# Designs tried in a protein design chat: VH-VL binders against Histidine kinase CKI1 (CKI1). Part 17

Target 1, 134 residues: Histidine kinase CKI1 (CKI1), of Arabidopsis thaliana (Mouse-ear cress) (o22267r987to1120)
Amino acid sequence: RVLVVDDNFISRKVATGKLKKMGVSEVEQCDSGKEALRLVTEGLTQREEQGSVDKLPFDYIFMDCQMPEMDGYEATREIRKVEKSYGVRTPIIAVSGHDPGSEEARETIQAGMDAFLDKSLNQLANVIREIESK
Key: E = the ipSAE of ESMFold2; O = the ipSAE of OpenDDE; V2 = 0.75 times the mean of E and O plus 0.25 times the DockQ between their complexes.

## First folded at step 9 (VH-VL; framework fv_recaticimab)

Design q2 (from n1 with light chain P101Y; at its last look DockQ between E and O 0.79; V2 from the best seeds 0.00; counts 0 for: pae E 2.1 > 2)
Fold by OpenDDE, look of step 9:
Structure q2 (fold): chain C 134 residues (1-134), chain A 122 residues (1-122), chain B 112 residues (1-112)
Amino acid sequence: as target 1 above (134 residues)
Amino acid sequence: QVQLVQSGAEVKKPGASVKVSCKASGYTFKSYYMHWVRQAPGQGLEWMGYINPSGGSTKYHQNFKDRVTMTRDTSISTAYMELSRLRSDDTAVYYCARELWSGEYYSAFDIWGQGTTVTVSS
Amino acid sequence: DIVMSQSPSSLSASVGDRVTITCKSSQSVLYSSDNKNYLAWYQQKPGKSPKLLIYWASTRESGVPDRFSGSGSGTDFTLTISSLQPEDFATYYCQQYYDYYTFGQGTKLEIK
């Protein structure tokens, strides 16, 4: 189960389709950093109530870096704060139109994101392997 | 053989709630987005919102966001749309519609229910 | 919301006529990343549910006669019926699914 966070509808829609094509069985969507935070928080609360405290609400979060009101960096920081109280950490992959070697890519890591991916998602398999190897 | 069959006509008073069902058959229910569209008498089509395949995510048009609830029961391949605090201008035919999935892209609505007439009158 | 505007709102035609309906979106529904137009056309007959005719602006749905064709890109689209048949008299709607979902106001095609 993965979460796609992007304020742009068509970006979310296309990303969702690509992820499903790549074999992701369940893709959730939201249109803001605030909503992402809410979904993660609710998911963690629900799993705690069910006695599955080690199960992540999402296996991966694909986070758009540039969003209004709450950008991907702030959303990530807030999610990390909540996750800390539950002792869990969801892999968060930054999705951006910039190059992996850009300054923005470096900023994503500083914000607490685990990887950087361009919007084409062409390097998804490599990114997943990298995350799983850690 | 792929079809959506909706529940029967409803007559409601203002302030009441209505829940319309949409039963799917002939395809993998849990793999497709389900949409709801309504049409007032003599008017055009109005998109209300959708529920994703798993049922864990919904998106409502802002005109209905505080009054509409969309759910689905995978065990019986049925989607539901509940509209509360009904008013006279909610009188319409309500349709469920499947969003086409090509294996990579989501697109238009390829399968429609027969429609459910909801009449709101004092 | 993207506003879809159809023209005309209604028209009369005879069997065998070539008919063209236009649809204009308030903003482009062409996605640069995949070069697809997120635009569909539907047919609706009285007392019946809408039927999908065209999607991706020009792709015919299965079972749709080849006399129906869609064209256009960006903000301007057209549905063409090359030779009108008796069963084609109905109301037609365009729809964008680029930014959520909105329909045109409809075009009623009546027999002359």
Scores: ipSAE 0.806, ipTM 0.919, lowest interface PAE 0.6, mean pLDDT 94
Fold by ESMFold2, look of step 9:
Structure q2 (fold): chain C 134 residues (1-134), chain A 122 residues (1-122), chain B 112 residues (1-112)
Amino acid sequence: as target 1 above (134 residues)
Amino acid sequence: QVQLVQSGAEVKKPGASVKVSCKASGYTFKSYYMHWVRQAPGQGLEWMGYINPSGGSTKYHQNFKDRVTMTRDTSISTAYMELSRLRSDDTAVYYCARELWSGEYYSAFDIWGQGTTVTVSS
Amino acid sequence: DIVMSQSPSSLSASVGDRVTITCKSSQSVLYSSDNKNYLAWYQQKPGKSPKLLIYWASTRESGVPDRFSGSGSGTDFTLTISSLQPEDFATYYCQQYYDYYTFGQGTKLEIK
């Protein structure tokens, strides 16, 4: 189950299409970091109430870095705070319109993101394979 | 044969709600977004919103955001659109429509239901 | 919303005529990353559901006669019927799907 977080409609839909082509059957979307945080929090609460010890709300989150109100870095920080009390860690992949500079690389690491993917999504399959090999 | 079959015509009074169903067949229901579009008598097409049947997430056009609810039941491949607090200007034909996917690319609406006429009158 | 404006609102033509209908968007619907125009054309006959004719501005849907073609890019688009047939009496709509979904107001085509 995959969550795509991007405030830009066409970018979000294109990412969804690439994931579907790779065989991902359940792709969810949302358009803000605030909504992403809500979905993760509700999913963790629901998992706890149902006693579903083997399920993580999402297998992957693709988090756009630039969004209004709560950007991808802040959303990731908040998600990590919530996840800490449940003892889980969802793979969160940073998505940006450019390769990270030193400043952006530092913020990606500090926010707790697990990988980086440029917005063209050319390396999508490679990034997923790398995360799954760990 | 891919098709969308909608529930029958409805006559409602102002202030009531209506729930229209759209049953899909001939394709994998969860793989394609379902849209709702309405058309008032003699008027053009108005997009209302969509549902992703995989997880049930929705997006509504601002004009309907506080009155429309879109749901689905994947076990019977059926989408629903409910419009509340009906007004006379909600009199229209309501269509469900499937979003076209060609490979990794989404597009417009390739399959439409037959339409459901909703008449709102006292 | 991206506003879609069609021209003309209505027209009348004879069998065999070449007909053009234009559609202008308030913003570009060309996505530079894939170089596709997110623009579609539909035909709707009285009492019937809309029928998809063209998507990605110029790609003809399966089963659509060769006389229908789409062209244009960015903000300006054209639907052309190269040799009008009696069954082409209908209202035609353009639609953008670049930023959510918006339809043009329609162009009613009447056969003389």
Scores: ipSAE 0.536, ipTM 0.845, lowest interface PAE 2.1, mean pLDDT 88
ESMFold2 (binder alone), look of step 9: mean pLDDT 93; pTM 0.951

Design q3 (from n1 with heavy chain L100G, light chain P101Y; at its last look DockQ between E and O 0.74; V2 from the best seeds 0.00; counts 0 for: pae E 2.2 > 2)
Fold by OpenDDE, look of step 9:
Structure q3 (fold): chain C 134 residues (1-134), chain A 122 residues (1-122), chain B 112 residues (1-112)
Amino acid sequence: as target 1 above (134 residues)
Amino acid sequence: QVQLVQSGAEVKKPGASVKVSCKASGYTFKSYYMHWVRQAPGQGLEWMGYINPSGGSTKYHQNFKDRVTMTRDTSISTAYMELSRLRSDDTAVYYCAREGWSGEYYSAFDIWGQGTTVTVSS
Amino acid sequence: DIVMSQSPSSLSASVGDRVTITCKSSQSVLYSSDNKNYLAWYQQKPGKSPKLLIYWASTRESGVPDRFSGSGSGTDFTLTISSLQPEDFATYYCQQYYDYYTFGQGTKLEIK
């Protein structure tokens, strides 16, 4: 189960399609950093209540870096704060219109994101393999 | 033989609620988005919202956000749309519609139910 | 919200005629990342459900006759029936699915 966070409808839809093509069985979507935080928080609460300590609410979060009100950086920082109280960490992959070697890409790591993808998602499989190898 | 079969016509009073069902057959129900579209008498098509394949996410048009609930039961391949606090201008034919899936891209509404007439009158 | 505007609202034609219906979107429905136009056309006959004719602006749905064709990009789109048949008299709707979903107001094609 993965979460796609993007304020742009078509970006969310296209990303969802690509993830499903890769074999992801469940793809959830939200349109803001605030909503992403809510979904993660609720998921962690339910996880604790149900005793599902070995399962994360989401296996991966694909986070758009550029969103209004709460951008991907802020959303990630807030999610990390919540996760710390539960002793868990969900892989968060930054999605951005910038190059992987850009300053913005470096900022994503500093914000607590685990990987960076450009919006084409062409390197999605490689990024997933890299994360899974850790 | 892919098809969507909807529940029968409804007659409701203002303030009441209506729940329309849409049973899918001939395809993998849990793999497709389900949409709801309504059409008032002599008017055009109006998108109401969708529910995603897993049923865990919905998106409603702002005109219905506080009155509509979309659900689905995978075990019986059925989608539901409930509209509450009905008023006369809710009188319409309500359609469920499947969003096409090519294996990579989501596209237009390729399969439609036969429609359910909901009449709201005092 | 993206507003879809069709022209004309109604049209009278004869069997064998070439018919053109226009649809304009208030914003571009062309996605730069995949270079696809998120635009569809539907046909609806009285008392019946809508039927998908065209998607991605120019791709015919399976089973749709060759006389139906879609064209255009960005904000301006056209549905063309090359030679009108008796069964083609109906109401036609365009739809964008680029930013959620919006239908045009419809074009009623009547027999002259």
Scores: ipSAE 0.821, ipTM 0.923, lowest interface PAE 0.6, mean pLDDT 94
Fold by ESMFold2, look of step 9:
Structure q3 (fold): chain C 134 residues (1-134), chain A 122 residues (1-122), chain B 112 residues (1-112)
Amino acid sequence: as target 1 above (134 residues)
Amino acid sequence: QVQLVQSGAEVKKPGASVKVSCKASGYTFKSYYMHWVRQAPGQGLEWMGYINPSGGSTKYHQNFKDRVTMTRDTSISTAYMELSRLRSDDTAVYYCAREGWSGEYYSAFDIWGQGTTVTVSS
Amino acid sequence: DIVMSQSPSSLSASVGDRVTITCKSSQSVLYSSDNKNYLAWYQQKPGKSPKLLIYWASTRESGVPDRFSGSGSGTDFTLTISSLQPEDFATYYCQQYYDYYTFGQGTKLEIK
């Protein structure tokens, strides 16, 4: 399962399309950091209640960095906080319309994101492959 | 043979609820969002919301958010739309529609159910 | 919501005529990253569900006759039927699917 988080409707649909082309059959979408946090938290809660503690709610999260109210960095920090109580870590890939500057790269690392991806998504497969090699 | 088959016509009184079903066949139900669209007699089309069948997440148009619930049962490839606190102006044909995809690009609603007539009166 | 306005609301035409229906959106539906207009056209006959004709403004859905064509970009779109057939008399709707979903009010095409 993959989660795509982007407040821009068409951007998250385009990302979904590229994931489908790669063979991902189950793509979940949401439009805010708050909703992303809710979905992860509910998934972890249900996983614990059902005794399926060996499965993450999502295999990957693609998190848009720029969103109103709770941006992608804030959402990631809150997700990491929740994940600590369950002893898990979901791969979270930062998605931005800009190439990372040193400050954006710093915030990506500080928030606990695992990789960075330009919104064109041309490097999607390579980024996933790199994460899985660790 | 991709198709969406909806439940039969319903007659309801104001204040009641209606639950319309939409059974999918010929494709992977969990891989495509399901939408609901209604059409009052002699009127145009109105988008109500969608459900992602894989996880059950939903998005509702603001006009229906307080009264609509969309669910699904993946074991029988069926989506449901329930509209509560019915009013006479909820009289309409209710359609389910599949969100279409062409390669990596999403397209419009490519497969529609036959429609379910809901009449709210007396 | 993005408002979709169709013109005309109805028209009367004869078999063999060329007809044009326009659709205007309150905001651009062109996504610059893929250069696609997220605009669709549907045909609906009385008592039937809508049928997708055109998506991405100008791409025909599979099985749709070549006499149907779509054009336009951004906010202004046109559906053209180059030579009307008896089965083309119906109501036509445009729809944006760029920011959720909104339909135009419909254009009823009647036989003269």
Scores: ipSAE 0.528, ipTM 0.840, lowest interface PAE 2.2, mean pLDDT 88
ESMFold2 (binder alone), look of step 9: mean pLDDT 93; pTM 0.950

Design q4 (from n4 with light chain P101Y; at its last look DockQ between E and O 0.67; V2 from the best seeds 0.58)
Fold by OpenDDE, look of step 9:
Structure q4 (fold): chain C 134 residues (1-134), chain A 122 residues (1-122), chain B 112 residues (1-112)
Amino acid sequence: as target 1 above (134 residues)
Amino acid sequence: QVQLVQSGAEVKKPGASVKVSCKASGYTFKSYYMHWVRQAPGQGLEWMGYINPSGGSTKYHQNFKDRVTMTRDTSISTAYMELSRLRSDDTAVYYCAREGYTGDTYSAFDIWGQGTTVTVSS
Amino acid sequence: DIVMSQSPSSLSASVGDRVTITCKSSQSVLYSSDNKNYLAWYQQKPGKSPKLLIYWASTRESGVPDRFSGSGSGTDFTLTISSLQPEDFATYYCQQYYDYYTFGQGTKLEIK
């Protein structure tokens, strides 16, 4: 189960479709950092209540960096704060049209994101492998 | 045969709520977004919102945001749309519609229910 | 919201006629990443549900006769019926699904 966070409808829609094509069984999506935070928080609460400590609410979060009100960086920071109280950490992958060596890419890591991926998602398998190896 | 079958006509008083059902058959229910569209008498089509395949996420048009609730029961392949605080201008035919998926991208509404007439009158 | 504007609102034609309906979007519904136009056309007959005719601006839905065709890109789109048949008299709607979903106001095609 993965979460796609993107304020742009078409980008979010297309990303969702691509992930499904790649074999992801469940793809959730939301249109803001605030909503992402809410979904993660609720998921963690339910997880605790149900005693499902073996699974995260989401296996991966694909986070757009630039969003109104609460951008991907802030959303990530807030999610990390909440996750600390539960002793968990969900892999968060920045999805962006910028280059891996860009300032934006550096900011994603500083914000607590685990990886950077371009919007094509072509390197998804490699990114996942890298994350899982840590 | 792929089809959506909706519940029967409803007559409601202003201020009441209505819940319309949409039963899917002939395809994998949990794989598709379900949309709701309404049409007032003699008027055009108006998109109300959608519920995602898992049922865990919804998006409502701002015109209905505080009055509409969309749900789905995968066990019986049924989607629901509840509209509360009904008023006369809610009188319309309400449609459920499946959003098509081509294998990599979601597209247009390829399957429609037969429609449910909801009449709101004093 | 993206506003969809159809023209004309109503049209009278005869069997065998070539009919053209236009749809304009307030902003482009062409996505640069996949180069697809997120535009659909529907047919609705009185007392019946809408029926999908065209999606991606120019792709016919399965079972739709060849006389129906969609064209256009960006903000300007056209539905064409090459030779009108008796069963084609109905109301037609365009729809964008680029930024959520909005319909045109409809074009009623009546028999002359």
Scores: ipSAE 0.579, ipTM 0.869, lowest interface PAE 0.9, mean pLDDT 93
Fold by ESMFold2, look of step 9:
Structure q4 (fold): chain C 134 residues (1-134), chain A 122 residues (1-122), chain B 112 residues (1-112)
Amino acid sequence: as target 1 above (134 residues)
Amino acid sequence: QVQLVQSGAEVKKPGASVKVSCKASGYTFKSYYMHWVRQAPGQGLEWMGYINPSGGSTKYHQNFKDRVTMTRDTSISTAYMELSRLRSDDTAVYYCAREGYTGDTYSAFDIWGQGTTVTVSS
Amino acid sequence: DIVMSQSPSSLSASVGDRVTITCKSSQSVLYSSDNKNYLAWYQQKPGKSPKLLIYWASTRESGVPDRFSGSGSGTDFTLTISSLQPEDFATYYCQQYYDYYTFGQGTKLEIK
C-alpha cells in the first residue's frame, strides 16, 4: 500500500500512474502534509488496537517537499514523532521538482526522509530497489 | 471486447433519487479510474466526478458533492452513481467513462458507456 | 476550474473542406515535468456517446483517421480536419485534464 502526498493534482496523478505501471496494487493519495499525518496516525492507532504490529499502514510514502501550510519536511518530522511511540519507521521518499541544494539536502536528512526523487520520477524503480535492499 | 454497459432509462419525480450502474467488461476493472459525465438536452458535457475502483476513493465536482455518491462493486466489475434530491434541471443523459492510460500516464476518456437517460418531471 | 473556450460555436462546411476548430484554456495545461499537454478532443454524433479523437493535444487515438490532427501547446489548441468526409458532421468538444476535468462548450459542424 503506497501513499502519494502532493498538493498538485497533475503531479499526484502522474506519480500514481507510474507507481501502477510498476505493479503497485494500491496507491492512496492526499493533498496536504496535515492529511498525510492524519492518515498515518489513524493507521497506527488501528494497528495497535487490532494487534497487527508486524505491518505498517503504508509500505512507502512519497512526500512532496514543497506544500502550503505544512511542507513535506515538517510533515515527515511530525510523522517520525508519532512513529517513535510505536517503534516503527515507514520509508519516506522526498519528491522535489529539482535536485536539492545543500540546504534542501540538510533538511531531507534532518526531517528523517529515506531517499530523494525528482518529480520526473525517472529514478523511481532504482530508489525502490535501493530501499528494499535494506 | 472492451465496453461499458449502463442501466436503462429512468423517469423520476422531483425530490427522488436515481442510481445508475455501469458494468465494465474486457479489461481489468480495478486498474482504471471511472468517471461520470452528464449532458442535458441540447447542452455540452459536464464532468461530475470519478471513483478509483481499486480502493473506492472518490472526487466530486463541487456542483454535485452534496448530492452525488459514487460507488463500485469489484466482484461484478460495476460502478454506480447515485444522484439525490433530483430537480428538473437534472434531466440529462448520464455517461460513465473510463480514463485511459498509455505508457506511464493518463490519456483522457477512451471508453464511454452508451448513456442513461434520466428524466425528472412531475 | 480551468475554463475551456471553443470557437466557433457552429460551423457550416462542405465535403472536402479543411476545417479548423480552436480551443483556449484559461491556464496552461502543459505539465513541465513530462512535457505533455493534458488536452483532448472528442467527437459526438447526435444520440451517441462521445468518441475520443486526440489526447495529449496531438496524439491520435487508435482507429481515428489521419485527416484528424491536433496541435498547439500551453493555452491555445487547434483541431484540424484536413478533408471533411460525410461522417465527420458532428459536435466536437475539447477537454483539459490537467487540473481535474473541464470540457469546452462544443463546436457543431454542419453540412452545407
Scores: ipSAE 0.522, ipTM 0.824, lowest interface PAE 1.8, mean pLDDT 88
ESMFold2 (binder alone), look of step 9: mean pLDDT 93; pTM 0.954

Design q5 (from n1 with heavy chain L100G W101Y, light chain P101Y; at its last look DockQ between E and O 0.85; V2 from the best seeds 0.76)
Fold by ESMFold2, look of step 9:
Structure q5 (fold): chain C 134 residues (1-134), chain A 122 residues (1-122), chain B 112 residues (1-112)
Amino acid sequence: as target 1 above (134 residues)
Amino acid sequence: QVQLVQSGAEVKKPGASVKVSCKASGYTFKSYYMHWVRQAPGQGLEWMGYINPSGGSTKYHQNFKDRVTMTRDTSISTAYMELSRLRSDDTAVYYCAREGYSGEYYSAFDIWGQGTTVTVSS
Amino acid sequence: DIVMSQSPSSLSASVGDRVTITCKSSQSVLYSSDNKNYLAWYQQKPGKSPKLLIYWASTRESGVPDRFSGSGSGTDFTLTISSLQPEDFATYYCQQYYDYYTFGQGTKLEIK
């Protein structure tokens, strides 16, 4: 189960198509960092009620870095706060229209994101494999 | 065979509500967004919104956001569209349609239900 | 919303004719990252649901005859039927799916 967070409609629909091609059967989409936080929080609450507190509502989150009001870095920081009370950590992949510079790379790490992926998604499978490797 | 089968025709009075069902078969229901599109007599197609059957999240076109509710029941692979406070200009055929994906990109609405005629008359 | 305008509103033609239908969008539906136009064409026969013919402006859906072709880019698109068959008399709609979804008003193709 994957969450794609992007305020750009076509970007998140294209990402969904690529994820489906890779075999991801359930892709959730939302258009803001605030909505992403809500979905993660509700998913964690729901799983706690079912006795699955060590399990994640999403296997991966693809978080657009540039969004109005709550950007991807702020959304990630808020998600990490919520996850701390449940003792879990969802892989969160930063998505941007270009490779990050040194300052952007620093902000990605400090926000708590686990990897970077450009919007072309050419490296999608490789990034997932890298996160899952030991 | 992949198909969407909708509930039968409805006749309603102004002010009532209608709930149209759309049962999916032949594919994994939770994996594809479901859309609702209506068509007034002799008129074109109007997109109303969608639901993601996986988590139940929805998006409604602004023209309908105050009156439409889209839901689903994954145990019977069925999506629902409910339109409340009906007016005579809500008389239309209502379609469900599956969001298609081809290659790595999405391909518009590839499968449609047969349509449900809703007539609102005083 | 991206507004879709079709031309003509109706058209009379004979079996064997070549016809074209145009569709114009109020803004580009070309996504620069993949260089695809997010425009579709549907056929709807009386009393039936729409049927997807073309997506990405020019790609035929499975089972659609070769006589149907789509072309254009950005804001200007055409659907061409190279040799009309009796079963092609229907109403045709374009649709953008680049920024949510909007349909053209339709083009009714009738038998002359």
Scores: ipSAE 0.641, ipTM 0.866, lowest interface PAE 1.4, mean pLDDT 88
Fold by OpenDDE, look of step 10:
Structure q5 (fold): chain C 134 residues (1-134), chain A 122 residues (1-122), chain B 112 residues (1-112)
Amino acid sequence: as target 1 above (134 residues)
Amino acid sequence: QVQLVQSGAEVKKPGASVKVSCKASGYTFKSYYMHWVRQAPGQGLEWMGYINPSGGSTKYHQNFKDRVTMTRDTSISTAYMELSRLRSDDTAVYYCAREGYSGEYYSAFDIWGQGTTVTVSS
Amino acid sequence: DIVMSQSPSSLSASVGDRVTITCKSSQSVLYSSDNKNYLAWYQQKPGKSPKLLIYWASTRESGVPDRFSGSGSGTDFTLTISSLQPEDFATYYCQQYYDYYTFGQGTKLEIK
């Protein structure tokens, strides 16, 4: 189960379609960093109530870096704060139109994101492999 | 055959709620978005919202956000749309519609239910 | 919200006529990343559900006759019926699915 966070509808929709084609069984979507934070928090609360300590609300979060009001970096920082209280960490993959070697890529790591992908998601398999190896 | 079959006509009083069902067959229900579109008498088509394949996410048009609830039951391949606090101007034919998916792209509404007439009158 | 405007709202034609319906969007529905126009056309007959005719602005849905064609890009789109048949008299709607979903007001095609 993965979460796609993107304020742009068509970007979010295209990413969702791509992920499903790649074999992801459940793709959830939201249109803001605040909503992403809410969904993660709610999921973690339910996890504790149900005693499902082996499961995360989402296996991966695909986070658009550029969003209004709360960008992907701030959203990630807030999610990490919440996750810390539960002793969990969800892989968060930054999604952007910029080069992975750009200044934005460095900022993603500083914000607590685990990887960086361009909008095409062509390197998804490699990124997941890298994350799983850690 | 791929098809969507909706529940029967409803007659409601203002302030009441209505829940319309849409049963899917002939395809993998849990793989497709389900949309709801209504059409007032003699008027055009109005998109109300959608529910994603898993049922965990919904998006409602702002005109209905506070009054509409969309759900789905995968076990019986059925989607539901509930509209509350009904008004006379909610009188319309309500359609469920599947959003097509092919080649990793979501597209237009390729399968439609037969429609459910909801009449709201005092 | 993207507003879809069709023209004309209604028109009369005869069997065999070439018919053109226009749809304009308030903003572009062309996605630069995939170069696709997120635009569809539907046909609706009285008392019946809408039927998908065209999607991606110019791709004909399976089972739709060749006389139906869609063209255009960005904000201006056209549905063309090359030779009108008796069963083609209906109301036609354009729809964008670029930014959520919006329908045009419809074009009623009547018999002259």
Scores: ipSAE 0.835, ipTM 0.927, lowest interface PAE 0.6, mean pLDDT 94
ESMFold2 (binder alone), look of step 9: mean pLDDT 93; pTM 0.954
OpenDDE, look of step 9: ipSAE 0.827; ipTM 0.925
ESMFold2, look of step 10: ipSAE 0.618; ipTM 0.841
ESMFold2 (binder alone), look of step 10: mean pLDDT 93; pTM 0.954

